# Ledger of designs, part 130: VH-VL binders against q0aze0

Target 1, 268 residues: q0aze0
Amino acid sequence: MKIILVNNRFKENTEKKAQEIAGQLSALNVEVIIDNGLDEPYAGTVDFIMVLGGDGTMLRAARRYGQRAIPVLGVNMGTVGFLSNIEINELAEYLPLILREEYSLEARMMLEVAVFQQQSLLTRVFCLNELLLRSNSPRMLSFALEISGQKLEPYRGDGLIVSTTTGSTAYSLSAGGPIADPQLDAFIVTPVASHIINKRPLVVSPEREISLHLLEEREAIIGIDGQIKMDFGAENRVLIKRAPHPLLMVNLKAKPFFTSIDRSLQRQ
Short names: E, the ipSAE of ESMFold2; O, the ipSAE of OpenDDE; V2, 0.75 times the mean of E and O plus 0.25 times the DockQ between their complexes.

## First folded at step 6 (VH-VL)

Design w2 (framework fv_bermekimab; at its last look DockQ between E and O 0.02; V2 from the best seeds 0.00; counts 0 for: pae E 14.2 > 2, placed apart)
Fold by OpenDDE, look of step 6:
Structure w2 (fold): chain C 268 residues (1-268), chain A 124 residues (1-124), chain B 107 residues (1-107)
Amino acid sequence: as target 1 above (268 residues)
Amino acid sequence: QVQLVESGGGVVQPGRSLRLSCTASGFTFSRYGVHWVRQAPGKGLEWVAAISYDGSNKYYAESVKGRFTISRDNSKNILFLQMDSLRLEDTAVYYCARDLYYTSSGYSPYFDYWGQGTLVTFSS
Amino acid sequence: DIQMTQSPSSVSASVGDRVTITCRASQGISSWLAWYQQKPGKAPKLLIYAASSLQSGVPSRFSGSGSGSDFTLTISSLQPEDFATYYCQQANSFPLTFGGGTKVEHK
């Protein structure tokens, strides 16, 4: 068995824990790779991904490895979030099940985000939570939204979020988006401070494609999962689709999403 | 069982070249970074060189940079150390060692398995 | 380069004694530190990794502590087989560097 441990090198507690776990796994004849995010993702084949940390680390792991059909386990290390399945102090208990591959998987839809300069592809990213289009100035943006070729009325406001159902409890929620069942595949399109008061979020079929571009020459940015940032101008286009592969999240411990959502939200 | 076996050491004249080998067995060689560590007689340990699991990254101590070349053949489970322009101060037992695990940051972790070493000495 | 300074260079002890060896890094290395044991004519053996994690198969009388730049290896009760030379090694960055070693000798 070969396992990737994903942590954040800048968080010393996660770094040390990754080393410890790596040693323990090695002692059990498991091959281990530690990914602390400083270099390129490991390109070799692996059987399991263990994410040590909070939601941010999980999002990074998803972007780095989500396109590969590899089970991903979130191990929380003292943070509050929605993406971890077990706590670090529970790892020893569940480790035998992991090694025997005795766990269930929950498929979570990811976004495929493609950013273009005219007809040229600048970047393509798979992400678990959301794409954000946001003004980079105090001025409102004017941008076009198309869904499966259907042109909506131009949007005016600070920006727009296109989120997965997983991402519904992230920035989309703060912007007034609905909380979505993570077992549902859908896009959530949430306006950010629209000039139209009470402009409603859209819940869109995962079979559709979403396109965004600016209608005015304004400075804007594209944000991915709150971790990647890139400039976005009038010559750019963004195309959002359902990723071809979902993130396969390991479910070792049942987490009642709806019964625990209030507690989770109150802690944020 | 994991095993590393060094070979190629011997007596050499200054300025000459020597090629060391380390043959690995008992594990998937291509999935581990490996290192050369040397020890002069009666002295401490000195890291010499490292090579990543796929050979794409190589690292050298300043004392051997430009003279030594680390390489590997994953198809044969062999690690090499080509030593050119040898100096008297290169006298040492040379060990090959395996990383406990891979680190994506490029930093080598810890050495859990070592070979028995091969001695490199010089003729007067 | 990161310099590793061990102290003492040698220590005389008896079976049953508590032995403490220190290692100081010239800069912060977080927990990226290992301890090795080497007996004469043998290759080094990994004892501790990640500053305080005991390698599989190593007796519990060995322990490591510290973070940042100051580290300690402790043998709680020295056994006859523990007479050897011990080295610290930083794994924080290349070039990898070892301490000068500490020889634990029989009193």
Scores: ipSAE 0.029, ipTM 0.644, lowest interface PAE 2.8, mean pLDDT 92
Fold by ESMFold2, look of step 6:
Structure w2 (fold): chain C 268 residues (1-268), chain A 124 residues (1-124), chain B 107 residues (1-107)
Amino acid sequence: as target 1 above (268 residues)
Amino acid sequence: QVQLVESGGGVVQPGRSLRLSCTASGFTFSRYGVHWVRQAPGKGLEWVAAISYDGSNKYYAESVKGRFTISRDNSKNILFLQMDSLRLEDTAVYYCARDLYYTSSGYSPYFDYWGQGTLVTFSS
Amino acid sequence: DIQMTQSPSSVSASVGDRVTITCRASQGISSWLAWYQQKPGKAPKLLIYAASSLQSGVPSRFSGSGSGSDFTLTISSLQPEDFATYYCQQANSFPLTFGGGTKVEHK
């Protein structure tokens, strides 16, 4: 069996713990690749991905590996979030089940984000929580939203969030979007400080294509999962679709979403 | 090892000009956005200016807009700050700093590496 | 511009204390926040980025939390090398802005 251990290279104890776990797995004849973020993602065949850290480390792992349809386990090493399944102190208890592949998988929709200049693709990135379009100046944006070729009336405000249901408890929630069941596939489109009446959050079929572009020259940015920013201007367009593959999250320990919502949100 | 080294600070008269330089080594300079950040003696940090990885976008603090010009020479791995019409409130240690991440169309303005700083002061 | 208000401006603490520093943005900045440590005569050092992500080589006693407009840096057990000034910085929009700083000093 071949496993990737993903850790946050920017946290000392996580890197040391990843080395310890890798040593223990190697002693059990498990081949281990450590991804601390310094190297390119491992390109070879892998059976399992273990993420050591919080939701932020999981978001990076999802962007790097989520399209490979490999089981991904979130192992919490501190603050309980929405994307971890077990605690680090429980890993030894669950390790036999992991090695025997005795676990279930929960599929989580991802976004495919493509940024263009006119018709030229500049970049393509995958996103687990949300895309944010926002002003990069004190001035409001005027921008167009198109859903599967249907143009809505122009937006004017600070920006817009397009999130997955998994991302509904992140920035989308702070901007007034609903909490969504992560087992649903949908886009949640949430305006940020809209100055246009009747611009309400929208819940949109995952089969739709969402397009955004500016209607006037302004400095804007695209934010991805709160971790990556891209310049965005009047020459650009972004296309958002459901990603080809969901993130396959390992479920070893029941983590009831609805009965724990308030507890999880207070730790974010 | 990533290194950023500032130079060009000194003692000047108000209303004059200075050009600061920051020499980069140990990383692919042309892939990163870079910034100038200053700190007046005994005061906090103040962001001054930013330039994108290829030099196509430049941003300035309001206090320096129209007086300072940020630029870069990717062939020599040098960041510049041309400071014109200097005022007494520009007295500071000037640091150059690098973005944490890079992408061809993105930036991450968290400063993971800083230079040692170069001091700009005034004489009467 | 987005104003960043740090509190407190100074903390008098002893080795082993838990120290909490708060930073408030004048408008929502999601999780686009960094924390820096600066010792006298030295350049700042990145501790935390994206509100809660720990920079490489930073001891695990440092942690960050918060989103939106209210953020916290916590030192779980203060060490002698942690006496320094700490700054928050928003990365939400240009112009980038820093908080006024919090000096953590010997009791």
Scores: ipSAE 0.000, ipTM 0.449, lowest interface PAE 14.2, mean pLDDT 85
ESMFold2 (binder alone), look of step 6: mean pLDDT 92; pTM 0.947

Design w3 (framework fv_bermekimab; at its last look DockQ between E and O 0.02; V2 from the best seeds 0.00; counts 0 for: pae E 12.9 > 2, placed apart)
Fold by ESMFold2, look of step 6:
Structure w3 (fold): chain C 268 residues (1-268), chain A 124 residues (1-124), chain B 107 residues (1-107)
Amino acid sequence: as target 1 above (268 residues)
Amino acid sequence: QVQLVESGGGVVQPGRSLRLSCTASGFTFSRYGVHWVRQAPGKGLEWVAAISYDGSNKYYAESVKGRFTISRDNSKNILFLQMDSLRLEDTAVYYCARDLFYDSSGYSPYFDYWGQGTLVTFSS
Amino acid sequence: DIQMTQSPSSVSASVGDRVTITCRASQGISSWLAWYQQKPGKAPKLLIYAASSLQSGVPSRFSGSGSGSDFTLTISSLQPEDFATYYCQQANSFPLTFGGGTKVEHK
């Protein structure tokens, strides 16, 4: 059995704990690959991914490995998050179940994001939470949103968020979007500081294709899960679809979504 | 637009205290780690202190540990540096700097936005 | 603490020259390295992160390379606006540390 341990480079307790866990697993004849974020993703076949850290570490793991249909377990290292399932102090209790593959899986929709320069594909990335289009200057953006070829009235403002339901509690919420049940598949499209009053958030079928482009020459950026940044200008277009495969999150311990919402809102 | 504006620098006497502030705008301050970096006149850059996005982790250079305290007020988008027991070697322009990426469990300590700096000097 | 050693401390160069600046870490830092440009009286500007990734808006004449403990910043064809001081910075572990700087100035 081969497991990837994903940790956060800047939390020394996660690095030490990852080495301890790797030692325990090796003693049980489990091959362990440590991904601390410094190297390219491991390219070989693995059976399980264990994420040691909070939501940000899970977001990186999802982008790196989410399309491989591999179970991913979030292990909280003390930072409150929506994406961890168990606490680090509980890992020893659950490790036998992990090794025997005695757990259920929750599917979480991901975005497939393709960025073009004119007609050429520049990059394709996957998101667990959201894509952000925003101004990178004091000037507002004027931009076009198309949903399956249907052009909406132009937007004018700081930008736009296209989120999954999992991402509905992240940046989309801060920008006024609804909280969505992560068991649903949907896009949530939330304007950021819209100059056009009554541009409301939209909830859109996951079968739609979403396209964005600028209507005027401006400095803008595309943000992915709040962790990746790329330039975006009048020569660019982005196409957003449901990713081919959802993230397969391991469920070892019940974590009720609805009773946790107020806790996360109080952090704002 | 992302802006970081330092204030509170000035001319002080050795052994006294000074409080620097950095007011942030144009981004969600509470989702980023922030740092103080200083530069003595004619010298290179020296990292001074860091504070995590929620204030739960604080880090200091050895030269300031025990004398300087970093803090933040996320409700007002302000980063602070309380500088006690000031010494002549603390003479510098003090910059406020933001991490390149944000993450609820961590940060990326590459500084993509800097303030213009505030000068701290001493009278003889 | 990880010490960062830059060389040379200064470079006299002309417009059009290829300029290389090196940075050595006192221990391995993988690719956790940034390069900054600073002009007199101004705040530093991020050029390169993660050793080789070009920051948004930075001209392609700037490139970074290296991993482990040895890193290089290259300016392929120096432009008038590139006369400045350049710093490397390790992001591997606290305390974060900068190199001593390299001043690139008119020949």
Scores: ipSAE 0.000, ipTM 0.440, lowest interface PAE 12.9, mean pLDDT 85
Fold by OpenDDE, look of step 6:
Structure w3 (fold): chain C 268 residues (1-268), chain A 124 residues (1-124), chain B 107 residues (1-107)
Amino acid sequence: as target 1 above (268 residues)
Amino acid sequence: QVQLVESGGGVVQPGRSLRLSCTASGFTFSRYGVHWVRQAPGKGLEWVAAISYDGSNKYYAESVKGRFTISRDNSKNILFLQMDSLRLEDTAVYYCARDLFYDSSGYSPYFDYWGQGTLVTFSS
Amino acid sequence: DIQMTQSPSSVSASVGDRVTITCRASQGISSWLAWYQQKPGKAPKLLIYAASSLQSGVPSRFSGSGSGSDFTLTISSLQPEDFATYYCQQANSFPLTFGGGTKVEHK
């Protein structure tokens, strides 16, 4: 068995814990790769990914490895979030199950985000939570939204969020989006400070494609999961689709999503 | 069972060359960084060189830089140390050692398995 | 380069004694520190990694502590088989460096 431990090198507690766990796993004849995010993702074949930290670390892991059909376990290390399944102090208890591959998997839809310069592809990213388009100035944006070739009325406002159901409890929620069942596959399109008062979020079928572009020369940015940032201008287009593969999240411990929403939101 | 076996040591004249080998078995050799560590008679441990799992990165102690070359053949599970321009101060038992685990941002060199070592000495 | 300074260079002890060995790094190395045991004519054996994590198969009488620049190896109750030379090693950055060693001898 081969396992990747994903942590954040800038968080010393997670780094030390990764080393400890790596040693323990090695002692059990498990091959271990530690990914602290400072280098390229490991390209070799692996059987399991263990994410040590909070939601941010999970999002990074998802972007780095989510396109591969590898089970991913979130192990919380003192942070409050929605993407961890067990606590670090529970790992020893569940480790035998992990090694025997005795766990269930929950498929979470990811986004495929493609950014173009005219007809040329600039970048393609798979992400777990959302794409954000927002103004990079105090002035609002004017942009076009198309869904499966259907042109909606132009949007005017600070920006727009296209989120997965997983991401519904992230920035989309802060922008007034609905909380979605993570077992549901859907796009959530949430306006950010639209000039149209009470412009409603859209829940869109994962079978559809979403495209965005600016209607005027303005400085804008695209954000991915709140961690990647890139400039976005009038010559750019973004195309959003359902990723071809979901993130396979390991479920070792049952977590009732709806009964935990209030608790999780209060702690944030 | 994980095993590392060094070979190639012997008596050599100053200025000459010697090539050490370390044969690995019992684990997926191509997935681990490996190192050479030497120990002069009656002295402490000195790290010599390291090579990444795929051979793309190599690191050397300043004392051997420009003279020693570390390499590996993953298809044969062998680690090499080409030692050129040998000096009397290179006299030592040379160990090969395996990393406990791999860090994608670099090395995490905790050496959990060692060979028995091979002795390099000089003719008087 | 990071210099590792061990203290003491040698210690005389009896079976059952508590033995403490210290290692100081010339700069901060967080928890990237290992301890090895070496017996005459044998390769070193990993005892502790990540400053305080016990390697599999190592008796619980061995323990490591410390972070940053100062580290300690402790043998809570010395056993006959523990008479050996011990080395610390930083795993923080290249070039990798070892301490000068501490020989634990029979009193």
Scores: ipSAE 0.142, ipTM 0.698, lowest interface PAE 1.9, mean pLDDT 92
ESMFold2 (binder alone), look of step 6: mean pLDDT 93; pTM 0.951

Design w4 (framework fv_bermekimab; at its last look DockQ between E and O 0.01; V2 from the best seeds 0.00; counts 0 for: pae E 9.8 > 2, placed apart)
Fold by ESMFold2, look of step 6:
Structure w4 (fold): chain C 268 residues (1-268), chain A 124 residues (1-124), chain B 107 residues (1-107)
Amino acid sequence: as target 1 above (268 residues)
Amino acid sequence: QVQLVESGGGVVQPGRSLRLSCTASGFTFSRYGVHWVRQAPGKGLEWVAAISYEGSNKYYAESVKGRFTISRDNSKNILFLQMDSLRLEDTAVYYCARDLYYDSSGYSPYFDYWGQGTLVTFSS
Amino acid sequence: DIQMTQSPSSVSASVGDRVTITCRASQGISSWLAWYQQKPGKAPKLLIYAASSLQSGVPSRFSGSGSGSDFTLTISSLQPEDFATYYCQQANSFPLTFGGGTKVEHK
């Protein structure tokens, strides 16, 4: 059995705990690869991915490994978020089930984001929570949104969020978007400080393609999961689609989404 | 605009060595995995070797393992293939190709940009 | 190693025809499959990635489907510029492998 342990080198305790867990797994004849974020993602075949840390560490793991269709377990090491399944002090209890592959999987939709300069593809990245388009100056943006070739009336404001249902409890929520059941596949399109009164959040079929571009020369930024940032200008466009594969999240412990919403949101 | 340009092909004798290079422009080379793929005259495509974006991981087809060495210089945007102990069956057009995905976003290599290829063949 | 079996090896077709090409993997590869077009004397061109995702700049008459071990490339209405050789490629694991190719030629 081969496992990747993902941690955040700069988050206190995760590096030490990753080494301890790797030692425990090695004693059980499990091969362990540690991904602390400093090196390239491991490219070889693995059976399981264990993420030690909070939602931010899970977001990086999802971008690195989510398209590989490998089970991913979130293990919380402090502050409870939306993407962990078990606590670190429960790992010993669940480890036999992990090793025997006695768990279920929950699929979580991801975004595929392609950024262009004129007609040339510059980058293509994956996203678990959201893409943010926002102004990078005191001036608001004027931008166009197309959904599967359907051109909406121009947007004016600070920006726009295109999120997954998993991302509905992240920045999209703060911008006024709905909380969505993460078992649904959908885009949630949430304006940020819109000056157009009738621009409400939209819930959009995952089969649609979403396109954004600026209508005026302005300084803007594209943000991915709050962790990747790139400049965005009038020469750029972004295309957003459902990613080819969902993130396969391991479910060892029942974690009732709806009854835990208030407690989880108090963290924000 | 993304460009990949191979060079270093030519006519060689069996058992000799040849170094291919691929010069990249129009993208952040240091963030993409790159590959060599070859095609013998009149035949199909054969993957040869891959190198990860920071150069830490290298992969080879069994037919070239131990004879070919892939490497990259990210400061100069160049991919290399050192081909030693060349055999007649290594006759092919050699392409360099870029992975579709920016580093941490995916690991499934699909080749969205290819060079025009450089021919390696044999004389006497 | 994952063997990719592509069929047919050639197809003779006319402009306007629907053309279907299949590719079978020797083991499951989820949706980690690409399709390429190659014209004589030129480098391959990516058409479809992740089994069904259309690459930028590729006409919508091209489509891909399938998952697991069986995959299909469809050209809904063949155009004169579509006469070429088509290859599938698995991206599941190293070594990466291609199908043997399908030549689409003028009837």
Scores: ipSAE 0.006, ipTM 0.557, lowest interface PAE 9.8, mean pLDDT 86
Fold by OpenDDE, look of step 6:
Structure w4 (fold): chain C 268 residues (1-268), chain A 124 residues (1-124), chain B 107 residues (1-107)
Amino acid sequence: as target 1 above (268 residues)
Amino acid sequence: QVQLVESGGGVVQPGRSLRLSCTASGFTFSRYGVHWVRQAPGKGLEWVAAISYEGSNKYYAESVKGRFTISRDNSKNILFLQMDSLRLEDTAVYYCARDLYYDSSGYSPYFDYWGQGTLVTFSS
Amino acid sequence: DIQMTQSPSSVSASVGDRVTITCRASQGISSWLAWYQQKPGKAPKLLIYAASSLQSGVPSRFSGSGSGSDFTLTISSLQPEDFATYYCQQANSFPLTFGGGTKVEHK
C-alpha cells in the first residue's frame, strides 16, 4: 500500500504528526509520501490520501489530487470544519480498516474551472468548494452570467460565487447562499452584495455549464477555495463545469450533517 | 528484508579517483531517496550527499562539492558515489543509507536502513 | 550550515542508570531531529525521529524530547546492550549535519 500524507508545513503540529504517522506506517510496510505543500504534487500512483489538518488542507489536497480518483481521508487536528471525517486521536483505531481498505466512499462533486484570455486557456483547476469573482476596488462589477448558453440579466455587485454543494457551508453561506445537502450534486450561484436587493441565489444542475465575464473595464480577481488568487479583467472569461470525477472522500465514521450543522456553524 | 551493500572502497593515492557502489535489495529502490554518510576513523558521522528517488535532485556537503558526484541506476538498484580529486581528509568508512519516508521532492531527513560501509584509505 | 552540539562527549554509567544526552542546534530546527545509536564496527541505527518518535523495534526505555534548538535523548534504565555512541542529526535543511556524538561507556 502507498499513502500520501497531506499536511501544511507551516502548521508545526501537523508537520510533526505527519512525520510520526509516516514512521508508523513505514513500520507497517506502507510506503509513505508526505506532501506538506512546499513542493509540486506527487506524480506517482498512490492508493490512499490522508489529510492532516482542517478544511483548508483538505481543499488544497482536493485541488492537487482530486482528479486522480484516490480515496481521501480527512483527519481533523483540532480545527472546526466540515471536511474531516475522524479526529487525529481516532486514527489509531481506524488505521487497521484503512490498511484493509474496509471503508465507504462518499463522492463529492468538484468544479472544473477554466480561465481564458480571449480564446486561449490560461489555467484549468479542479476545486472542491467554490470559484469567486470579486471586485478588486471599492467599485461594483458589471458582469455577464451565462448558464448553458442562456444569458441572464447582467449582474452588478461586488461579485459572484459559484459553489459546489460541499462549498455551500463555506463562503457561499456567508454571502447568503443556501445550505446544501452534500450528497446532492449541484452548482450554487450566490451573488455577493448585489446591486439588486434580494437577488436570490441559484441552484443549478451539475449538467449545465456556467460562464462569467466582465461587461466593463474593471479590476477584478478570481479566487478558488479562498486559496488561489488571480487577476481577472475584461479580456478574461471563466468557464465552470462539473469536474469529470468527484472527490472520493473516505467515510470511516458517520457524520450526521444536518444534526451537526448548527454546532459546526456556531463554532465558526 | 531491506538490505544495502556498499562496495568499491580501498587504498588510493591522493588526487586519484574512486567510485563507490551501493546495491539495494528487499524494497523498491526507485521510490526512496538515498544518501552517503561517511565516518573518519575514530570520528563522528558526516553527511556527504543525497539523491532523490528519481535522481533529479542532488545535494552535497561543502567539503565534497565539485569533487564528488552522486548518481543512481534505478533499473539495477544501485547507488553510486564518484569521488574525484581525493584528499587525505576523505579517509573514512562510507555508508549508504535509505530514507525512512519521502516527500514530494523525493527526500526524507531520517535514515532507517544503513549498509555495512566500505573503507576508503590512502597509501602513504 | 546548522551546527549540532552534543553534550556530554562521553558519559560513564552503570546498568540501570538513567542517562541523558543533550543536543543543541545553532538555529531553530523545529522537530526535525533524529537520534542514532552506533556500536563499534557497526553502522548507525535509527532510534528516534521527529524529535520524539520512537523508531519501530527500539525499546521504550529510549525517549526523545525537545523542540526548536534544544533536544534530549533519555535512556530511562541503561541496559548492557546500550553501551554505544549516540548521535543527533538535524533534518531541517541541507546540508544535513550530525552532532559530535556521545559515548556511553561502562563506569
Scores: ipSAE 0.626, ipTM 0.840, lowest interface PAE 0.9, mean pLDDT 93
ESMFold2 (binder alone), look of step 6: mean pLDDT 92; pTM 0.945

